# VH-VL binders against Holliday junction branch migration complex subunit RuvA (ruvA): the designs that were tried, part 4

Target 1, 202 residues: Holliday junction branch migration complex subunit RuvA (ruvA), of Salinibacter ruber (q2s5c8)
Amino acid sequence: MIDYVSGTLVDKTTDSALVDVNGLGYRVHVPTSTYKRLPDTDEEVTLHTYHYLREDDESLYGFATKAERTVFETMTGVSRVGPKLALSALSAMTPTELRDHVMEGDKSRLTQISGVGTKTADRLIVELRDRLADLDVLEDTSPLSGGSDARAEARADALEALTELGLSKADAERSIRQVLRDNAGIQSADELVRRALKADQE

## First folded at step 4 (VH-VL; framework fv_alirocumab)

Design b29 (from b00 with light chain S99R)
Fold by ESMFold2-Fast, scan of step 4:
Structure b29 (fold): chain C 202 residues (1-202), chain A 122 residues (1-122), chain B 113 residues (1-113)
Amino acid sequence: as target 1 above (202 residues)
Amino acid sequence: EVQLVESGGGLVQPGGSLRLSCAASGFTFSDYAMNWVRQAPGKGLDWVSTISGSGGSTNYADSVKGRFIISRDSSKHTLYLQMNSLRAEDTAVYYCAKDYDSSGYEDYFDYWGRGTLVTVSS
Amino acid sequence: DIVMTQSPDSLAVSLGERATINCKSSQSVLYSSNNENYLGWYQQKPGQPPNLLIYWASTRESGVPDRFSGSGSGTDFTLTISSLQAEDVAVYYCQQYYRTPLTFGQGTKLEIK
């Protein structure tokens, strides 16, 4: 199972990204919200992925945040809701917005999603209410980097390095955030990793 | 050095309007969600509103929904709170508060301004 | 809405002694997928804005003395000051950030005996 892809962005269109991971090209389908956050080609990128498996369809979907991935996975588990509709939902509103509209039963807002009529909105409210109630707002942290934003790149690289060294993603994220708060000038992934590991030991 | 400086508070009549501003410096403003938290005289902390870093998402306490509008201007590094249809119960010190990290969803606050007093009285 | 209730409303503790402040949420603020409690603690001195002490229930903010510690999980949380100092006289607030609306406890006023 491919949980994320991290590498060089080779190509992008409004609905897909091609990421080169050490010579292996992964084509991932992305919502417009993720597309807008992608860096320029030839720059580094990290996407959270979901492997969609059906008898007639095996596709990889990529997201800027874990919350977007959770929404996608949850929506595609609903009867008659496929990947296209789930991508449309994420392109129309954030995971938190979707959760709030579902929990409030706001059909008017939900029908603004392309492909969502009143019947589908009612189905989403019924089937997603409980499943989205526990949506982790922390999961909306994006590891996406831009070539012009060295700090964002260093942060994403440090996060991956720390998780590879055995820290949980939550622990790694907390350590990196605390290091950056205390040392706003740091832009090196190596320095972030070193300081985060030292802070984790206390 | 992170700084948040509120302004715009004052005395207003019930039913009146007031616009608060919070000038931010020392961090990448557009990366962080921002909040308004108020405190009535002698009372506790009361969350008012949140706006995401991009400005694309806003949330409000039920007591102010439909009356208050949170907004931000990334070019001016400024957070705003437009307060309409003010009530005596809105009398409070209004604090500008920054989300802890750039995810926009860790809604605990590492920096606060010193507050601006809003008094609603006849 | 998640209602946060602190106890006691006020307490007086002698210098050098342990102070304990409790916070209870009306529903769990523990997210099972990451096993984290969406709970923070603030200190507010008269005439000043609040100051962040603890986040994620037990993580101490940088620059906060080690005499401050947070504990608990789910619905029951505790802020402990192991050896009270004069500068610790303040009102303390817990806050949940598990769901909107964000909510604070009513506050606990800590005084020196």
Scores: ipSAE 0.000, ipTM 0.438, lowest interface PAE 18.1, mean pLDDT 81

Design b30 (from b00 with light chain T100Y L102Y)
Fold by ESMFold2-Fast, scan of step 4:
Structure b30 (fold): chain C 202 residues (1-202), chain A 122 residues (1-122), chain B 113 residues (1-113)
Amino acid sequence: as target 1 above (202 residues)
Amino acid sequence: EVQLVESGGGLVQPGGSLRLSCAASGFTFSDYAMNWVRQAPGKGLDWVSTISGSGGSTNYADSVKGRFIISRDSSKHTLYLQMNSLRAEDTAVYYCAKDYDSSGYEDYFDYWGRGTLVTVSS
Amino acid sequence: DIVMTQSPDSLAVSLGERATINCKSSQSVLYSSNNENYLGWYQQKPGQPPNLLIYWASTRESGVPDRFSGSGSGTDFTLTISSLQAEDVAVYYCQQYYSYPYTFGQGTKLEIK
């Protein structure tokens, strides 16, 4: 099985990438989230790959991050979830967003995924909740992991403020985690918001 | 609402050809695998063929391999079955049937057309 | 190929009584990785196309009355109608979607006594 491909990007579409590895062309199916992060053609690229083999589908899938690959593998290992749905999910939301919506039981957000109706949203919540909860790859560790109640409150306040300013809950949480990784001593919601917004502008 | 309407059936001589069509509406056609299932007069259901949503993958029952060709036209929202070298044993009502969802795992059929009769006789 | 065999070929049951239809596969349709049985049941009334009743051996399709239930695992499956109604007169088919070619049972004709 191929864990990654690293080479020259020859061609790309919204759902595929062709990577030239020393004269061998690997065509990989990618979610839109990976497509948006691909360089221009003739530039170097590295994609984390998963070889999917089932009765009715055998294909190579590629992802910009190991987190996306882990989510894809976890989803496709679950009853009733195939690669088309997994790619659609990753094209609609980040691994963290998907985890959060599944854990919260948010059917409304899940039905925004192409191919996901009410029945499939129920299936995703039931089947993925436990499988996504314990994945280290989906967890950003921060200096506040196991932190005080005051820090937890500041983090919650910053999350609310950032979402009111136009960031999704998952994007806001990621920005907060990034800020805390770089600046472990921050304890105020106001400071978290300022640094998250500065990072977003860069 | 989801609707599947078959057409193209009729009387044909052994060795002849027919092309069946299935007009689909009420769902995103290109996201779902489609199937042909037939039923001979007074007999049970017999799966004939499947085609993936993209059209990139097809599969056939052994009895029709090499004679029948399943295809689809996403712009027309239409499924086709080209039937060649027809035999008396191919006489049946032909139904088109939709896979349950786009996930690739739910290959049971939630919607069926009303069917079109193909009679292979002299 | 996986051969699906139903029993009986036909049965007559009085209104309000239990009807039981059996389906046997020549090979297991249980997928060990997800512990699911790739088996469905369809109802076909005279002059109509088939209608999906049960999938994954025991999951009822939306809109199907709860008097219909599916059970079994591996190679032996049962469709039960707990209290037969007049509208249940039909031919019932089991189907495996475990592997190509997809195969149906020969059908069980259910009539009222």
Scores: ipSAE 0.000, ipTM 0.446, lowest interface PAE 15.8, mean pLDDT 81

Design b31 (from b00 with light chain T100W)
Fold by ESMFold2-Fast, scan of step 4:
Structure b31 (fold): chain C 202 residues (1-202), chain A 122 residues (1-122), chain B 113 residues (1-113)
Amino acid sequence: as target 1 above (202 residues)
Amino acid sequence: EVQLVESGGGLVQPGGSLRLSCAASGFTFSDYAMNWVRQAPGKGLDWVSTISGSGGSTNYADSVKGRFIISRDSSKHTLYLQMNSLRAEDTAVYYCAKDYDSSGYEDYFDYWGRGTLVTVSS
Amino acid sequence: DIVMTQSPDSLAVSLGERATINCKSSQSVLYSSNNENYLGWYQQKPGQPPNLLIYWASTRESGVPDRFSGSGSGTDFTLTISSLQAEDVAVYYCQQYYSWPLTFGQGTKLEIK
């Protein structure tokens, strides 16, 4: 059972990372979202891992955030959804984006995931809606990225502020997502809150 | 519409080599694991080899390990099987087959080519 | 290796009657984490490549007539054709995809009486 790996990044490709943990090399499969956040070789790295075991076939998957691992784990627990489809989903969109598209029933966005057609999108909406409803946006915070950490913290602060102002968690998250879709450069919680309240029609 | 077209089969002597090709169209080739499955004349289906969508992982039946090499060129939408040290028992129709799902763990096959016959005989 | 054994080797059934083909695995192909059976069925007509009929033991592939059904769990599986048609003359194969190497049953030849 390996819950995380922390060590020196020896090698990386677009779909894998090799981490040296005190002389033991762990090769982990990663989505491109995690690959883009990996440091240069010979730097230290920590990845949240999921150990996927098929009889006589063992694969280790690594993620920059606990939210990415939760999405991967949840997706691969669904009938007929395997590791590579889950990696494709995480490479195409963030955990919160995937949750929002599933919750909204947005088939057109889900079909942008490699390997997902209309029927698979329908299945993901049905099977994942309940399972991803409680995905915490705070789990999308990564130890790997200072800039992304600041952005994630601003998003979390905005969510808390909006819910304290009387919005449901789902409505607050949807509003924040709409604002960031239009203005990806916003980094302050204050600005997110102001724009989200205006977007929610009050 | 999905199409898989095998080529490269023929008559070869024991100990010889052949390279099979499978030209794929109608789907995003690089997203799917691909397989070779063979069938000896009048016999059943026998799985030979699998390659992942990225080409980073391969698996082989014990009977062909060390002799056969599966590979792919995703930019050309083509799957290959390099067959070395051929034996009489390798005589079969060789089918190219596509994994159903892009996950890489659901190795059942929704599309097959028509096959290419390999005959190993002196 | 998981060995797949089909029974019978050949079967002759009259048009409109039920055909039943059995498939037994040497070990369970049920994965406890997702509660799915890693078992498929194929139809191969003379001179043609195999055609996928059933996957996950009981899920019918799109375009496959509803007279075809799959059942079973663990080590014992059945393919049923409820009302045999002339075009159903073929060899039928079960396949496990639970573990490497992938393995097929030896096939069951279905003929009209």
Scores: ipSAE 0.000, ipTM 0.452, lowest interface PAE 16.5, mean pLDDT 82

Design b34 (from b00 with heavy chain D107P)
Fold by ESMFold2-Fast, scan of step 4:
Structure b34 (fold): chain C 202 residues (1-202), chain A 122 residues (1-122), chain B 113 residues (1-113)
Amino acid sequence: as target 1 above (202 residues)
Amino acid sequence: EVQLVESGGGLVQPGGSLRLSCAASGFTFSDYAMNWVRQAPGKGLDWVSTISGSGGSTNYADSVKGRFIISRDSSKHTLYLQMNSLRAEDTAVYYCAKDYDSSGYEPYFDYWGRGTLVTVSS
Amino acid sequence: DIVMTQSPDSLAVSLGERATINCKSSQSVLYSSNNENYLGWYQQKPGQPPNLLIYWASTRESGVPDRFSGSGSGTDFTLTISSLQAEDVAVYYCQQYYSTPLTFGQGTKLEIK
């Protein structure tokens, strides 16, 4: 199992990247979200990989973040959900958005994913609800990420407080995300809780 | 309130260098990819460079590759553009622009600074 | 590189009338797997930076009046202003974000007739 590839980006297309690792070229399939974050050719790149191995399919998939990889792995573990559908989901929405829509039962948003009709959306909600609730889909693997440890702790504290106050985990996370997108400078759990409760009432 | 304030523009001779700065406030700077977009007098918008939130990945327009270096300092909430070997064609207002959201998946720009003018003249 | 071409370069429209601005990409900006068009529209008024109007071809940015609408798919896109107001005098730009380098159209200057 290849956990990541780190090397020189030789070539990229909208659905794949070719990475040269000490003279070995790895072609990895990527969602559009990962493609957009790829550097220029001849630059250094690191991709988190998932080796998809089934009876009639062996492919390497690459992701900019571990959260994307976890969503891909979780989705492809669902009956009748293949790699193409999982890539489509990751190209259509972020891991956190996908989790929120599944937890909320938002069929209209899920049907916007290519290959997902009403019946497939119902199945994804049923099958993924418990799986995605337990996953850390907010994992940030950036090597320069470190200046937000206090913010990360405040967010975790706020999430715990909101769920203790009776909000579902999905509702609490949605409200916190909305507050932080509007007020990115907030770093206290108390302020996050106060603003998230107001947002949830709207 | 999100604010982006560019500085460092001015008049420079061909072959010279300038360093532009963009001071960011009102959002978690290190979570967002940042961009430089320029506009020559009376002309359209021209994307120059992008740097990821972590600073680990950079991209450049072909016209500036090898001459310009984008960088960021998360502790100072500041984006930089080091411009070397300047040419008359680099004369433009340079805008600092923020990616729409923190995911890195939305490279269209919800906030722009007012711009700083760079004039390259012999 | 994806080349973005707008038409017309300039147009004059009477107050209250419909204005239509076209944008064509040299290759498709529709990603078949997620069925999304990676296209945005910006408005730039004299002396100001650009302002985001539309993203994903047809989604209106918060705070943008409903007289602005985006349409199209693949390579052909349209920005429509249904009832022109005086404050809509500006240069309008389309942008593709399907692939790097990010590219903009050359701009369409909208004036009152």
Scores: ipSAE 0.000, ipTM 0.438, lowest interface PAE 17.4, mean pLDDT 81

Design b35 (from b00 with heavy chain D107G)
Fold by ESMFold2-Fast, scan of step 4:
Structure b35 (fold): chain C 202 residues (1-202), chain A 122 residues (1-122), chain B 113 residues (1-113)
Amino acid sequence: as target 1 above (202 residues)
Amino acid sequence: EVQLVESGGGLVQPGGSLRLSCAASGFTFSDYAMNWVRQAPGKGLDWVSTISGSGGSTNYADSVKGRFIISRDSSKHTLYLQMNSLRAEDTAVYYCAKDYDSSGYEGYFDYWGRGTLVTVSS
Amino acid sequence: DIVMTQSPDSLAVSLGERATINCKSSQSVLYSSNNENYLGWYQQKPGQPPNLLIYWASTRESGVPDRFSGSGSGTDFTLTISSLQAEDVAVYYCQQYYSTPLTFGQGTKLEIK
């Protein structure tokens, strides 16, 4: 059981981090909220990890805070809620915000999460209310920085901008990936957004 | 409760035009991407077009590109499909379909209208 | 374009027995960054619009009975009905939403034997 990984950040993308722990590389999937708090490559990093184990799926997830990990673990323990929805929730709002909206029964706020419509919001309120009641919100803070890799930052900014403009996270990720495959020299978020929107309208 | 009601279908000759409408209610219309999916008699489902919640992004199947125009009017909570240069192959029931999430275009649909029949025949 | 192929085209199963419908994509619909399969299943009864059953390959839509389950990853997917009931007579469609154009399988017609 791996509770955390602490080592040198050797590589990062908008959705993953590679941490070198004394010669052993751990690739972990991270929500955009964690990505934004990662340090620069070649600096020390500590990520709280969760090993997602299902019959047809095994993945390692990493989080900047224990509160983020608790939300992910709690959400993925609910029937019909998979890693994609849990990562979307953490990318859309903080653990404290998610807990408060669930406790209040705020369907409107919960439907802001990618993949959550009215029916899913109702289910989240019912299933998560008791499970999130004891969430430790003090662990929702971290001194970690957002990193300095210009291309990775541009990708993260472009992903956020495209989802704010009305694209789903999956559609935005696909469009960005396609744009970069065709032109690897793009380094600005504005250029990525412009080309991704043009591609999506074709 | 979510409701989608299509209208505007009918009989039209090859080369003609029709405009379909889909009246939406029971959800915040402008927050969701909307789609048109058609089904020819006795055949399977065929995606036609999508429009983002803001209306700023549109996509079309190759078979209709340049002939069909998807649009929406947020004040009227209505989705449209302007069909030009119609062909016999466009004969189908046209369904209005709501995207699942409120963050934009996800591509799977939790609500569908009952459909409106378009018949292109001479 | 991603082509979706279902098998069989039609299937007759006795009440209470298991029904299995297969779906294959011409390209992987698994996105490695979020480890999700962009694959859904719909049920369409005669004279009615499609009804969403499953999304993300295995997540059951709210209100859909537990006897329906989805499985598979990458290019090979299965919809299983563990104990067929009379109201399950319908055409079933798989759909990928990994890339545009969005594409559906040709459909599998399920009948009572």
Scores: ipSAE 0.000, ipTM 0.428, lowest interface PAE 20.3, mean pLDDT 80

Design b36 (from b00 with heavy chain Y100W D107A)
Fold by ESMFold2-Fast, scan of step 4:
Structure b36 (fold): chain C 202 residues (1-202), chain A 122 residues (1-122), chain B 113 residues (1-113)
Amino acid sequence: as target 1 above (202 residues)
Amino acid sequence: EVQLVESGGGLVQPGGSLRLSCAASGFTFSDYAMNWVRQAPGKGLDWVSTISGSGGSTNYADSVKGRFIISRDSSKHTLYLQMNSLRAEDTAVYYCAKDWDSSGYEAYFDYWGRGTLVTVSS
Amino acid sequence: DIVMTQSPDSLAVSLGERATINCKSSQSVLYSSNNENYLGWYQQKPGQPPNLLIYWASTRESGVPDRFSGSGSGTDFTLTISSLQAEDVAVYYCQQYYSTPLTFGQGTKLEIK
């Protein structure tokens, strides 16, 4: 129903946020990872939401990033995996970490998620492997969802390295953004620097 | 080089449906989020919808939520907008716009199509 | 929702003179973690789609002439055309990409005197 909520943060707890959208208050359940990225009350916030509909539960869940929402939706599609378990997974590890552990078949890491035993870990590996393979292309790089700063850190590091190599700040920024336009999945400062230097020569 | 070509616009009656297409070429289509932005006659730009590079995430303006469905077909390098329950207020030129990023989170648009006109009238 | 307000609504400037267009956001679009302003500027010439001029408030898109520059931070932003040319006749839009829904200013129509 509701794909996102954007408004004023009225109240927050470690597991929920209340967002005022033009006089309507939306209470959304959030993982700890999203809670950590929520602004102070009375500030603006945008949360990507998922409307969970089952015979025993109808609730709105909110996430700082679309990647977190994708993980939540995909996990809750697995037999006997409910929203509590999916929120625990997102509170214990990033979407990329979860994808990697699923792809590797790493049961020991998956069982560290609260509520995940050996049987559930096996089920997650089997049912999520193909569905999470593309997750890295959904990485959040901005505050539109209140999300991760990992790519922003990589950009800042690459900018510093390029300026130390003799590029002006403007040229370095242009080259980095040009590289990201062509290769949106790049995660590391080293890769950004390498490709930006190539792009600067063309 | 990079080209975005919209099609499917036309005259429809209120309550009708219409599907827009945007044929993309000159870039790795699946690596980028895609957007629909509309412009009513004589008015400004109005964001409609975003879809991530993988197609796993979508977002909509409140005015179209529940009526419009954004989708993509990576094998055909084509973006779609299925418009249902059309209203007079949906009358606009609809632009296909390429996000600079795969996620749709840093959504400024480096390339735009020429637009396709949708007219909703009785 | 972040509301973007441009001023003036329309502007007439002589060839070779400076044109200044302002954009205000209802809340800050500066992200403290990376110290970047989530603001872009577009040019829409008559009968054409919009064209990206500026992103990150002040970074000029490749191929955009040096006479275009963006400045400002937080809630107040400016697009400057240092020496107006005939081909610059267009409507100019600012856009924030800090928060969803993505929002544009209402546009500033630039004409030659």
Scores: ipSAE 0.000, ipTM 0.449, lowest interface PAE 16.9, mean pLDDT 81

Design b42 (from b00 with light chain E36K)
Fold by ESMFold2-Fast, scan of step 4:
Structure b42 (fold): chain C 202 residues (1-202), chain A 122 residues (1-122), chain B 113 residues (1-113)
Amino acid sequence: as target 1 above (202 residues)
Amino acid sequence: EVQLVESGGGLVQPGGSLRLSCAASGFTFSDYAMNWVRQAPGKGLDWVSTISGSGGSTNYADSVKGRFIISRDSSKHTLYLQMNSLRAEDTAVYYCAKDYDSSGYEDYFDYWGRGTLVTVSS
Amino acid sequence: DIVMTQSPDSLAVSLGERATINCKSSQSVLYSSNNKNYLGWYQQKPGQPPNLLIYWASTRESGVPDRFSGSGSGTDFTLTISSLQAEDVAVYYCQQYYSTPLTFGQGTKLEIK
């Protein structure tokens, strides 16, 4: 439930930061990417936090950016992907890089993450493709973002059309995400189908 | 609809080898993890091996690790189990089983073949 | 490895009566992030392959009669067959899919009394 901590950085290690908030010390676990951006001790710092709650365990995780926190939260929402793996992923690559490698099925890059072997990489590609596709919604820079529902409908229609044409659900989803990554403005199901089919031929 | 048909079972002497096949039809083969599960006569179910949809990830029960090799051929829609250094304790009906969901996480099995009997005896 | 233990090993129940089969895991198969129990139940009739009955501890597979139900969470699970029918004579297995190696219980043989 703690969305951020803001205070004086008392101590830092490669995997944690101790922040003094009005006389209370909060130890937060951080990826290496966040550690590299921490100020010197005795300076002010603000970390975006994720409060990880289990019935027997409570841990606080901190990030330099909201994008890092969102990726961490999304990954830990996946079965068998815990905080340690998510921190390792964020320490190995940026949120954008991680999203792109998962979307593209780049198994070789994903195995560079500590704790990720070929089995886990295959699993991340399969399981996270759909979950990380939703991250495109977070890039909405328009004040009027009401078009997201129309895009969702177009994606659903395109997925159904592609599977009717003989593509597996996984292949259809991958093709649609690749098209949208390159052409984020497309809202037409027909255009998505056309471009996805062309991409699969090349 | 979905069908899994095992073949390749038979009588083999201890120390011998056998290759089992499972011909799959009625679903997009490469999207689903596939499994071998065995059952010794009169005994319970014993998981042997899993292979991911892409074939890039495999896992084995400790009892068969280093002796058995699971593989698949997406173009032929066929799952294989190469069994080497066979022992009497490997005597069982071997079932081919399909993961329920294409996610690769949901390793419960909605379809099983009828099984192929492997007997390791002198 | 997660060890699955069923009880009883065998059970005789009269037609129309309730049958209860228990399954215990050596560690929790509940994943707190999605609040799902990675536990399934199978039915195996003589001379046939296993058939999926229940997944996610309590979700009944399509085509399975409503007299079959699954319950429990964490480490303790139950398969219940209300109003037992003759065609329910089988061996029942629980399975965890929380972690590899995938493991099954030893099985519970259900017979008509």
Scores: ipSAE 0.000, ipTM 0.429, lowest interface PAE 19.7, mean pLDDT 80

